# Designs tried in a protein design chat: VHH binders against a8x493r558to705. Part 11

Target 1, 148 residues: a8x493r558to705
Amino acid sequence: QWLENALDMTNCRLLRVAGESKKNFVNDSPFLLINEASVYMLARHIDMDVQDILTRFRSNIVVRGLPPFIEDTAKRLSIENLEFEVVDKCTRCEMICVDPMTGEKDPSLLLALRDYRNKQKMTFGIYIRQSNFEPGQFVEAGSAVRFF
Below, E stands for the ipSAE of ESMFold2; O stands for the ipSAE of OpenDDE; V2 stands for 0.75 times the mean of E and O plus 0.25 times the DockQ between their complexes.

## First folded at step 4 (VHH)

Design sa25 (framework vhh_lunsekimig_d3)
Fold by ESMFold2-Fast, scan of step 4:
Structure sa25 (fold): chain B 148 residues (1-148), chain A 122 residues (1-122)
Amino acid sequence: as target 1 above (148 residues)
Amino acid sequence: EVQLVESGGGVVQPGGSLRLSCAASGFTFSSYALYWYRQAAGIERELIASITSGGSTNYVDSVKGRFTISRDNSENTMYLQMNSLRAEDTGLYYCAATIGRVEGITYGSEYWGQGTLVTVSS
């Protein structure tokens, strides 16, 4: 048997939060959010698994169910009833060239990113900060995500 | 105009071999993940083999070791080499292409061929 769900903005959900099942936001520092669909677009330019790219990017939060690169234009988002503002885009450096398991360098990911961004800043992902902080709130995998 | 055109289907005897081809045009073939689906009589269409843009392959257990998926980016063609064919392999074989799929979610455009019939009979 085979099941398929088409990409749909209304079905956007939280996929991962820094390996934790639940995450309390304390508004002390921004979190790095990456859009899984954007990773698939980059994957087509390099011989590397999507999961390996996600691991190299070392994001705090991974979201699923969004069109590729829609996060680049986002100003705000919510995870459940928690609201976040987009602080900045994440500029990538040589850290993504290093295999976390072997320590070997491969410039392919940075080169692909540079080409995709037309030689502008090599950005991938966004920094977000909670705008409506309230103690005791948390998010978990499967939480609804909405971009504004 | 995007199109995927399957060929190579036919009637073969049990234990025989057959090679399917999927010729693609109208999109950047080398950037897409490619799939072979099978629609057998009385059952839902199932994914039987996949190959990523980077060449990593995956197979459903029932065909593992017997079928081999491959791609030729210079020719914009994907292949399925089918060996040791069984009556259970009878079905309509479809090729498909996407930017990627994860846990049932398809990213980017999804393209499908029209299907090619494979009949395994004595």
Scores: ipSAE 0.000, ipTM 0.140, lowest interface PAE 13.7, mean pLDDT 73

Design sa26 (framework vhh_lunsekimig_d3)
Fold by ESMFold2-Fast, scan of step 4:
Structure sa26 (fold): chain B 148 residues (1-148), chain A 120 residues (1-120)
Amino acid sequence: as target 1 above (148 residues)
Amino acid sequence: EVQLVESGGGVVQPGGSLRLSCAASGFTFSSYALYWYRQAAGIERELIASITSGGSTNYVDSVKGRFTISRDNSENTMYLQMNSLRAEDTGLYYCAATIGEVSELSYDYWGQGTLVTVSS
């Protein structure tokens, strides 16, 4: 499609898949996608490392090359030839206050979300579900990402 | 249709002040977060200040207390008031906004930039 082809040139790439170098989307559970540019914006508000925020957010997929927070308005996306629908925004809770390496509790990240994001909800990231099931297909680092 | 136009750059002495403006058109200005980025020679474009639709502001540490970001929804304009300018503030300043449509043509979230030089 022409829209998919137009978005090819945006340099939007899958940066990594949390927990694995390759992910197979065979089950129907939603996956959490986070935009790296959005994390950079939040990191500057709280003076926290981007990697620390990513580990606390526990995303399945991180993408780059997109404007910050553009994922908040997305309805569909593709990763290579896999198609996904956006099913909801991810509302953050106190779990992101706990350092995954040390177990220490620090409310700074949640407070930064409250201050930085729209006052109505503390959302960060989107839940996506594969809409075109093809067994044996995988998502890996470097895969092209296109938003619709 | 979406346009962001920066202005207000110039050459100033250390300790001087400048006010940058970003005039926006083609989208519902009051609904979107707005950003100032800076690009210096040899350095990637970095976020220096942001303001959300709700008015929350953020700054990198190097400009806190010296720079103030603000928005005027009635004029569709965002500002960056820069005080106590230093040599390290030299660079191209870019206006950016998050836009609701995700397409290559909608990635015109960057303005053309305005040059700030702090000399001598």
Scores: ipSAE 0.000, ipTM 0.095, lowest interface PAE 16.7, mean pLDDT 70

Design sa27 (framework vhh_lunsekimig_d3)
Fold by ESMFold2-Fast, scan of step 4:
Structure sa27 (fold): chain B 148 residues (1-148), chain A 120 residues (1-120)
Amino acid sequence: as target 1 above (148 residues)
Amino acid sequence: EVQLVESGGGVVQPGGSLRLSCAASGFTFSSYALYWYRQAAGIERELIASITSGGSTNYVDSVKGRFTISRDNSENTMYLQMNSLRAEDTGLYYCAASIGKVHDLWGEYWGQGTLVTVSS
């Protein structure tokens, strides 16, 4: 049953994990995952490049090779042999309006989310939590990602 | 060139049913995931249903159990069966395809939309 609901997205890969190239998932807090393709689509609607948006979104995990916004419908995912459940969507606030390098405020990204995405929720990205209890497992850039 | 053409929209009463179709051309249909998006009054376009090349489906909670996405690879057509329709289901329905290559970013392609109106 679990496998039949897997998204058959060949070549979805982990692009980065915050803090280190290899990540041991021992935290009790959810991780914020964003899809690079979704960021690319948003970038088309504002005067900002993909890397600037990625920096402002402050995600823990970035994936590549997945269709844009497919993460919005996901219930579960795996990274290699680690299993995760989707616990919520990430609602964005004024924090993304502040340039991390300069401290200057620019409402463009939040306004683009309002106009491009759901006005009522202004969501971008998903919170995931490890669902298996096995410790000592690691992932790195290039690790395979599967959505369910 | 990639083309997507929706049909099947219309006016129904609450509790009614409609089936939307999306005819596709210009790409290897069977190899790609396909999507239905909805744009309601005052709300931005939202992803409501997806189907992978392997046939796995996903839905947003508001339509789960009422809507069914399916595909016919022999006819290059994707469907959305909508049952138990509610007033809040009123909107423009768009089919979409995300087409790319291994490890590359996906390109977004949309149809023109088909209007669904649920009214008493």
Scores: ipSAE 0.000, ipTM 0.178, lowest interface PAE 13.2, mean pLDDT 72

Design sa28 (framework vhh_lunsekimig_d3; at its last look DockQ between E and O 0.04; V2 from the best seeds 0.00; counts 0 for: pae E 12.1 > 2, placed apart)
Fold by ESMFold2-Fast, scan of step 4:
Structure sa28 (fold): chain B 148 residues (1-148), chain A 125 residues (1-125)
Amino acid sequence: as target 1 above (148 residues)
Amino acid sequence: EVQLVESGGGVVQPGGSLRLSCAASGFTFSSYALYWYRQAAGIERELIASITSGGSTNYVDSVKGRFTISRDNSENTMYLQMNSLRAEDTGLYYCAATIGKVESIRYYDSGSEYWGQGTLVTVSS
């Protein structure tokens, strides 16, 4: 038996796959950013592939080449010439227990996150909002990222 | 090309202090996030402290309150002030510099439904 009957699902934000990924960011719409270095640190506490963790976290933006958990203290960031403010931390719920490819359920990631991120209230990743939005601007892979 | 040169190491008594320096050349120093790593004998290399281009700092739990990382963009130098040193702080210290990159981008529809973080219930007996 999976733990669905034992988990209280009240207050969990659901994210669904949108389809095609060729979309612009829009003003006043928060996006979920995670730092892959932070995911690698979490992966050391669970027997799960890093790519599976990334897929389960359903982030909009994945960044690399930065210190682990630098996103936890960030107030703002830039991606090339685009400016973003950090609006909140992402609290994780049982949605990360479901394999997005097979639909199979495994509570291991949520339980490991609760154990490892106890002082951070099971948060992993940050919600960001573009502060200097202009139509036609787009974030792409390889763009330079700086945290402030 | 790109160079990072550490200095300031030495022998110190427990409870003492040391200030490490990392002098940089060959890149736009102010744009990079900077790190101090420690390699101790028989232990894997670990990230001790980091500072972003904007000056935000992070520390591993074992050094919080004892170590302070800082940067001087005018001198292209990063520092690690180490106070209240312990035997377990012994090791090779080296610096690193990185600039973050977007690895991937994905778009998801946000649902209009909200759920809690989940509350695990365990049954004994």
Scores: ipSAE 0.298, ipTM 0.694, lowest interface PAE 1.9, mean pLDDT 73
Fold by OpenDDE, look of step 14:
Structure sa28 (fold): chain B 148 residues (1-148), chain A 125 residues (1-125)
Amino acid sequence: as target 1 above (148 residues)
Amino acid sequence: EVQLVESGGGVVQPGGSLRLSCAASGFTFSSYALYWYRQAAGIERELIASITSGGSTNYVDSVKGRFTISRDNSENTMYLQMNSLRAEDTGLYYCAATIGKVESIRYYDSGSEYWGQGTLVTVSS
């Protein structure tokens, strides 16, 4: 079904901005973006809970409605009228083995990720930086997202 | 102690000009994005201009071509050059500074946000 929507991409939405419901991206600092569809694919592959993985990945922005792993090759993206450049992929480390809420350690996710990526570079998610700025513009849940 | 102090407000006739200043202290000025807000009587405060730490500027449509935001990091001061002023530009003008923190191991925090007390701009015949 996502394939049908992949061409149109009109249903791609910002799912969550960490910390606040509305964010101003007025700084040059990068944000960590996670594609929920990618997490879903990983979760199914390794038989883990999607929310658990999302929590462990500690993303700043989560997007929904996009094809899985589209972010792996994307160079740019837009959220409504705001434009972003992809700065880098997020290299994962042992931190994802720690539940940020409980402090419990479970190495299974990191090992699973390694296997899922075929022992390639253990990346998941991308760092993005805003490339244009508009006063009064915000990133919020429900905002349209496009990758380029 | 963080401090933002606006100045330069006053009374001008339509078509006149003013230059507002925002003097900052107590934080790493060059690292912060800066913006000007204004609040007219009876309406909510609105963002009118912004300048990033990198110097990129943007404006709301109502002030485009008339207002210019700039910053001098060596002086820890932000400016707003206001030309061709209109009655609807009347209001209390605020400067603000914000910085966020991003780390791969935790969620983004919006960081610190600082505000001045404002300077009054009155445009009237």
Scores: ipSAE 0.018, ipTM 0.273, lowest interface PAE 6.2, mean pLDDT 81
Fold by ESMFold2, look of step 14:
Structure sa28 (fold): chain B 148 residues (1-148), chain A 125 residues (1-125)
Amino acid sequence: as target 1 above (148 residues)
Amino acid sequence: EVQLVESGGGVVQPGGSLRLSCAASGFTFSSYALYWYRQAAGIERELIASITSGGSTNYVDSVKGRFTISRDNSENTMYLQMNSLRAEDTGLYYCAATIGKVESIRYYDSGSEYWGQGTLVTVSS
C-alpha cells in the first residue's frame, strides 16, 4: 500500500515560549509584521521572487489572507488570544536593495515602494508588541489574525 | 531537558486495536502542537496525525476514520487510538513536537524538532 500524504514537515509555530525562553527579552523588542498581500502588490511591477522580497524586508511575522496594506491603518491586532498593539510603521532604507546572500544590488524594490508611497515616508510593515503577555503562550502557522 | 517517550506498541492481529501514549516532559506541554509519525521499513518517516494546543486535529487519508489523536494536558500525555489495524500500519511510531528557542524569531523558522525513541507496532496474523 502507498503512503498517501506528502505533508509539510516545517512548522512556523512559535513566536515565543515564556516557560522555556529567556525572560523579558521579548518585552523590550517589538516584532516586525509584514502582510503578504502587500508584498504581492509591490511585486506586480518588478521581476523578483516574492520569497526573496520577504527576506529583504526581514520580517518576524508574515500574515496572509488579508487585503493589501490594511496593516497601515491598524491600531491593534490579535493572533488567536494573543493581543498586540501597533507601535510604529517600519521605515525602509537602501538595505532592502541588497541581496543578503550575494551582495548584488537591485533598486527595483525600493523604487516600487517609493512609487506606492508617492513622496510620503517610505514605510513597509508594522512593529507590534504584545499587550497581554503571559508565560506559555505561542502562535503557529495558520493561526487566525484579526486587525482592529 | 525535553523528553518525549512513546509506549503502548506491540503485536496485534489485522482488525485489532492499539492505543499509543506519548509522555512529555521538559516543556510547557499545553502550549504546543504535537504530532504522530510512523516509519515503515525502507520508507522515510511520514506524518500521520497532528493536534494543536487548542485540540484541533488533522489526519492523513490512510488513517482517517480509523485513528484518533487526543491529548490530556493534566497528564502531559498525547494518545493515538488505532482501530481496524491493517498490515500496512506496521512500523515504528514516533511522537514529535516543534519547540522554539528565543534567541532569534523569524516567522519562517520552524523551531527545533524533538522526537521520541519510537514504539514498534506489528500487525500480523
Scores: ipSAE 0.000, ipTM 0.103, lowest interface PAE 12.1, mean pLDDT 70
ESMFold2 (binder alone), look of step 14: mean pLDDT 79; pTM 0.785

Design sa29 (framework vhh_lunsekimig_d3; at its last look DockQ between E and O 0.16; V2 from the best seeds 0.00; counts 0 for: pae E 11.6 > 2, unsure alone 63.3 < 65, placed apart)
Fold by ESMFold2, look of step 14:
Structure sa29 (fold): chain B 148 residues (1-148), chain A 126 residues (1-126)
Amino acid sequence: as target 1 above (148 residues)
Amino acid sequence: EVQLVESGGGVVQPGGSLRLSCAASGFTFSSYALYWYRQAAGIERELIASITSGGSTNYVDSVKGRFTISRDNSENTMYLQMNSLRAEDTGLYYCAATIGEVKEIWTSGDKSYEYWGQGTLVTVSS
């Protein structure tokens, strides 16, 4: 439900639990956040445009206007008045080699990430969990994001 | 206008030390996290260290134990103490800050805002 509403992905539709579709954050359910600037930097090393790379990374939240890879060191962030803690980094595997639209494999993105991480754990993006959950609140495109 | 100015770069032998400074103006320095990046020739910038407004630090593995990030809020200055320098540390070093401008949550295009200084060159060579 929330994955479809956040990403509007036709290839990954959730069942409607209560017959309604809303953009909510659940305290015990982590959300995957990706920084557009970090995507841009991976794109410089491969023959894929940024939109194709974003499609291969299935994320709930994409942020922009921030320095690349600052999410790797983040502990907390806010989206408007909603507060989040960083739970973990997202480890990536061979499934990002698959074009979700065609099913064709192209290892270039995984290889670029491997090269960037240079023998470190191959993470891209962070899992966040809302710390001050209040029912019925929503976020939308253009919401202010601040890392602490 | 936000301004970040790096200094303290230079030429140093392997095993040597340097201290970089980042002088900041145009925003409330004490309220924001600060970052150091480096860029070797032919490679994209990499984040190497961060410090929160409360002083908590984080480092990438390649510099942990050798580099120390710090800040002096009374002087609006961030520092990077670099010890045990290696040839692989050669590059341009940039400071960056998170300033709390309105950010888009969803991507509709390829746009980036630069929150960087001009860079200071560190060369580690015999």
Scores: ipSAE 0.005, ipTM 0.331, lowest interface PAE 11.6, mean pLDDT 72
Fold by OpenDDE, look of step 14:
Structure sa29 (fold): chain B 148 residues (1-148), chain A 126 residues (1-126)
Amino acid sequence: as target 1 above (148 residues)
Amino acid sequence: EVQLVESGGGVVQPGGSLRLSCAASGFTFSSYALYWYRQAAGIERELIASITSGGSTNYVDSVKGRFTISRDNSENTMYLQMNSLRAEDTGLYYCAATIGEVKEIWTSGDKSYEYWGQGTLVTVSS
């Protein structure tokens, strides 16, 4: 169920491996990053559960401790000693309407996102790509994140 | 023990200025993103300003050009310079801190660390 989540967005088709607490990043692999603070803002606006939204957005990395939507203008970020460049925004598609846990379809999130973005591009989250490559580097929960 | 203590609130006339402070202790201040919230009477608390651990700032439209958020990591203190205050700026102002970190990779990691102060009251009235 969860493994199918990578195909839920237009131009946002990333592989996700559930259950891993740390990950080595590969040169050619972009990752979908979601800012929890941004989700919180959206959740409050549309009266949805934050975890539900996070689940539906199917990100590779969820970060917290950041101002809401700073990812929308960020060019770079660091996770510990790893450097990333922001490649693109994630354009969301109807797949986010599917609950990855239950398979239930609910268009409310997509519609809400559309409205939240004022009928502009329905983007949420960013694609990031590692810009430095060193052996033995890991990203794990708790790793410090800084946006630039 | 984590502690955030707001200060600097008070009563000012419209057009006046105040400078709020948020003194932090009990955590690695420099690693946290910081926020100012406010809550007017009968209104839900709203985010008004934020600053990353790196110093990048963001503001809601209603305070842009009037408020300035800043931080002094050496003093473990965040500030909010409020200029050109308006009646609608009246409310209880809260500081918050959240650690900038990876919450989860894939499906791992589900902890949250967010700290709040008790707030300082700002009253803008003629």
Scores: ipSAE 0.135, ipTM 0.553, lowest interface PAE 1.4, mean pLDDT 82
Fold by ESMFold2-Fast, scan of step 4:
Order: structure tokens, then C-alpha cells, then sequence
Structure sa29 (fold): chain B 148 residues (1-148), chain A 126 residues (1-126)
């Protein structure tokens, strides 16, 4: 029954992410940010590679060197001198059960997330929007990240 | 040079309280996220509490409601107030400060990921 209930998600929504710039942000576009340390904590509940989980979560930005789940209570963050506000938490649905390469369905990740969250909201990751516009500024690997 | 110095540990009876301090120097303290880690015998070091530069806090479930993390940016000091202590809280407590970094950015343009909801049927009848 748990398996059938976990796979019967009503609120999977259309997420359309269109990117014009590859390393520069449009002021009014939200981006999905995931903390790698949080993925490692979740991975301990399933036999799945961290990179496979990251691929299934379909993030725009992955950060590292931070405590697990520090993003869950964040209101703002900065990447170098660029400022971002947290606009929403990302609620996961059964789409993370689908292998992006093969299309095969495996409920393990969604079940692990529900178990890890004690059957509360199945959130993982945050949507962020740039709050200060700096033309010509870029985010790249190694850019410093701090949460507020 | 970065320096963090913990203090405030000691022996306490079950149900007692301790306040740990972490004094920092050599960096812009107010810009960093701060953490308390615990190392118990036979167990890897675990994160038990964190506080962001803006003051948002996180705790592991086992200490939530009993431990309180706080920071004083004017004194470059972080604290951990520990109440209702249990035998399981025994261990070495370490403080840490960090600023994270971007690991990867999805660099594809015009990517579209489509996830459609099934919809919710609403029937209004009497």
C-alpha cells in the first residue's frame, strides 16, 4: 500500500525552465538550487549513486561545502556579489522515480525522501530568484555561496 | 589566518545544562555559516546544529527542543546552549565555519522539462 500511495501523486506540475544565458542569470527567472550535502544524506537511505539522484532532481545549480539541509530554512543567499531570494521550496513528485536515460520507473528515491521527511512535505531543493541585477556578472563553478 | 576555539565543555549530570562557546578570528565572521559537530566514541562526526549568516537555524531531530544555537557577530562568537542533557549527548563538540561554493551549473540553453499534473476532479452536487 505504501508503494502504491507514494506513486499516486496528484500535484505533479509542469516545470518549464528556459535558459538563454548559460552562466548569467535573468533577474526575474527562478532557478532550482540543490545542496550536494543534502543529496548525500538522502543517498544513505537508498542504494543509488549521488550523481543519479542529482540527474533525477534536474537542478540548475548544485552547491557544495555546506551542511545538509541548510537550504531548507534559508530566506536569502548570495553567490559572490549576486543576491538571491528564496521564492519557494521544491516539492518532489513521482517524476524523480523515472530514470532520465532509460525511462524505467523505480520508486526508491521518492520512498526514501518520504521516509527521510517523516512523511511530511516531500521537499528537496529551493527555487531562487536574483534580487540584485548586476549586468555582466557570472556564476561559475567555485563561486562562493552563503545562506541567510 | 582563520582560528576557531571551543570552550564550555565539562562533566554534567543527566538532565543538566552546558553552554558551549566558539570564539572566531581571522575572517569576516558575520558572512559565514556556523556549525556544531559532535564526535561520539565509535561514531563518525555528525552535524547537530547550524546557523546561517542571517540567523536561520537547523538542528538534528535528537537535539531539537533541547539545544539552541546562536551567534553574536559583534563578538565573533557562536554558542550552543544544551539543556536536558542525555548520556547519548556525550562526545567531543567541534565548531566550524564555512562559505560554500558552486559545484556545477546546468549550462544548456532552451532546456524544457515538462511534468504535468493529472488534475483534480471537482464535483459539485447535492
Amino acid sequence: as target 1 above (148 residues)
Amino acid sequence: EVQLVESGGGVVQPGGSLRLSCAASGFTFSSYALYWYRQAAGIERELIASITSGGSTNYVDSVKGRFTISRDNSENTMYLQMNSLRAEDTGLYYCAATIGEVKEIWTSGDKSYEYWGQGTLVTVSS
Scores: ipSAE 0.238, ipTM 0.670, lowest interface PAE 2.2, mean pLDDT 71
ESMFold2 (binder alone), look of step 14: mean pLDDT 77; pTM 0.758

Design sa3 (framework vhh_lunsekimig_d3)
Fold by ESMFold2-Fast, scan of step 4:
Structure sa3 (fold): chain B 148 residues (1-148), chain A 122 residues (1-122)
Amino acid sequence: as target 1 above (148 residues)
Amino acid sequence: EVQLVESGGGVVQPGGSLRLSCAASGFTFSSYALYWYRQAAGIERELIASITSGGSTYYVDSVKGRFTISRDNSENTMYLQMNSLRAEDTGLYYCAATVGKVESITYGSEYWGQGTLVTVSS
């Protein structure tokens, strides 16, 4: 039953950049990055539209044109001349179970993610932090991303 | 001018091996993520393997344990070692190079090679 299915949804985290910053990385707060190619791979495992998965994951930064799951093993990355360290993997919570259009709750995505990632916690995406802690930098769509 | 040239394709028996090469010029090879795509008759082109500038690799499930991707930055060349080949591995194999971009929901390579044919039969 449901009581026998241990879904740990208590430690939900959602990060957003302030509107005033215009996507500037101005402090020590981590940002959530997701790789579009990784979402496409997950979509092949679950019967759900890629766009719906992207919307449910609610990341700060989406990157494209990179190998799937490159973010899982990365230690650092650059966006143009900005340097970032990977501080943790993002553990997903109940929020991705809610249909953004209808509000209906469906645990399918979270359960599929758990199965896809084996015995590890339901992680998808990474938290990154600007390594130099210098404010005033600007990131825009089309900025080059490199993982190390 | 960016150029990618594939080679190493051929005809082999099931269970055989082939090594594909992708020679690159016109860009800073060591800075790019590199990909092998496959296109079979009647099937969309699909990503089968990739390698990052740092050497991390990805493989689609159907080739895991059989294919190995590698790169040689001093020679500006990427390789795909294919072992235990199956009939379903038949197709045109293309290499591609790209850099990641921020805030896009469109996946794609910015540079494509011409392809090299692999056939596994009889």
Scores: ipSAE 0.125, ipTM 0.540, lowest interface PAE 3.6, mean pLDDT 72

Design sa30 (framework vhh_lunsekimig_d3)
Fold by ESMFold2-Fast, scan of step 4:
Structure sa30 (fold): chain B 148 residues (1-148), chain A 122 residues (1-122)
Amino acid sequence: as target 1 above (148 residues)
Amino acid sequence: EVQLVESGGGVVQPGGSLRLSCAASGSIFSDYALYWYRQAAGIERELIASITSGGSTYYVDSVKGRFTISRDNSENTMYLQMNSLRAEDTGLYYCAATIGKVESITYGSEYWGQGTLVTVSS
C-alpha cells in the first residue's frame, strides 16, 4: 500500500499486479515492461550493475533482442499470439533509490537517469495492457516479442 | 535464423558519402529488428543505428542527422546511408538481426510489503 501511495505522490506510476496468471491475464491491470538493451545502455553510462538496476526498476516483464529505447515510441506489441497496447511511459521516482536488500536510500540512480535522458522526463519502461482477452493465456520466458 | 552479407564499404575523403547494404537470406526478414554496429581499432564495438520490424529507428548521437537507416522488406535488404563522413567514422561496420524475446517475467515480488504511508508537510 505505502509503495503505491509513495509512487502516486511523486507522480510515478507503478501498478501492482497479482502474482497469479488468472488475475494478470483476465483483467485490465497494466504490466510494466522493461527492455534489457535499454538497461545495458543506462548501466554503461552510470557504471552500475545491470542486475541492480533491474531489481530497483521492479518490472513485470523484461524483453531482450530489441534496439535500446525502441519501447519509448512503440504503440503496440505482441507476445506470441497475445496483443498489447502501450498505455503510458513509466516515470521513475524515489523508490528506485531504495536498495531492495539493505533499505538504504541513495538518489544516484534517479539523478543519473535524469541526466542520461537529457534532463527530460525521467521515464524508463512502458506500461502495457492486454488488448485481446482469452481465458488461460500466459507469458513465459522465451516467448517471442514484436513491437509496432 | 537469418544470414547477413554486408557490402558498400570503401575509401572516401572527409565530407564524402557511402551507402552500406545488408542483404538477408534464410528467414522471414520483415519480422526482425536490424542493426548497424561499428568497430574501430582499439575500441569496443558500438551500436550506431537500428530499425525495428515496424520501422522505428534509433541512432547514436554522434551520427544523428548524418546517417539514415532504412529497410526494404521486398528486397530483404537494410541500408545505411552515411553522409558528411568524418575521420572518427572509420571502422569495420557490421549488420545484425534479432527477434525479440521475453527474458523474464515476474507476476509479483516477495520483496513487496504491505507498507505504511508517511507524509510530511511542505
Scores: ipSAE 0.260, ipTM 0.662, lowest interface PAE 2.3, mean pLDDT 72

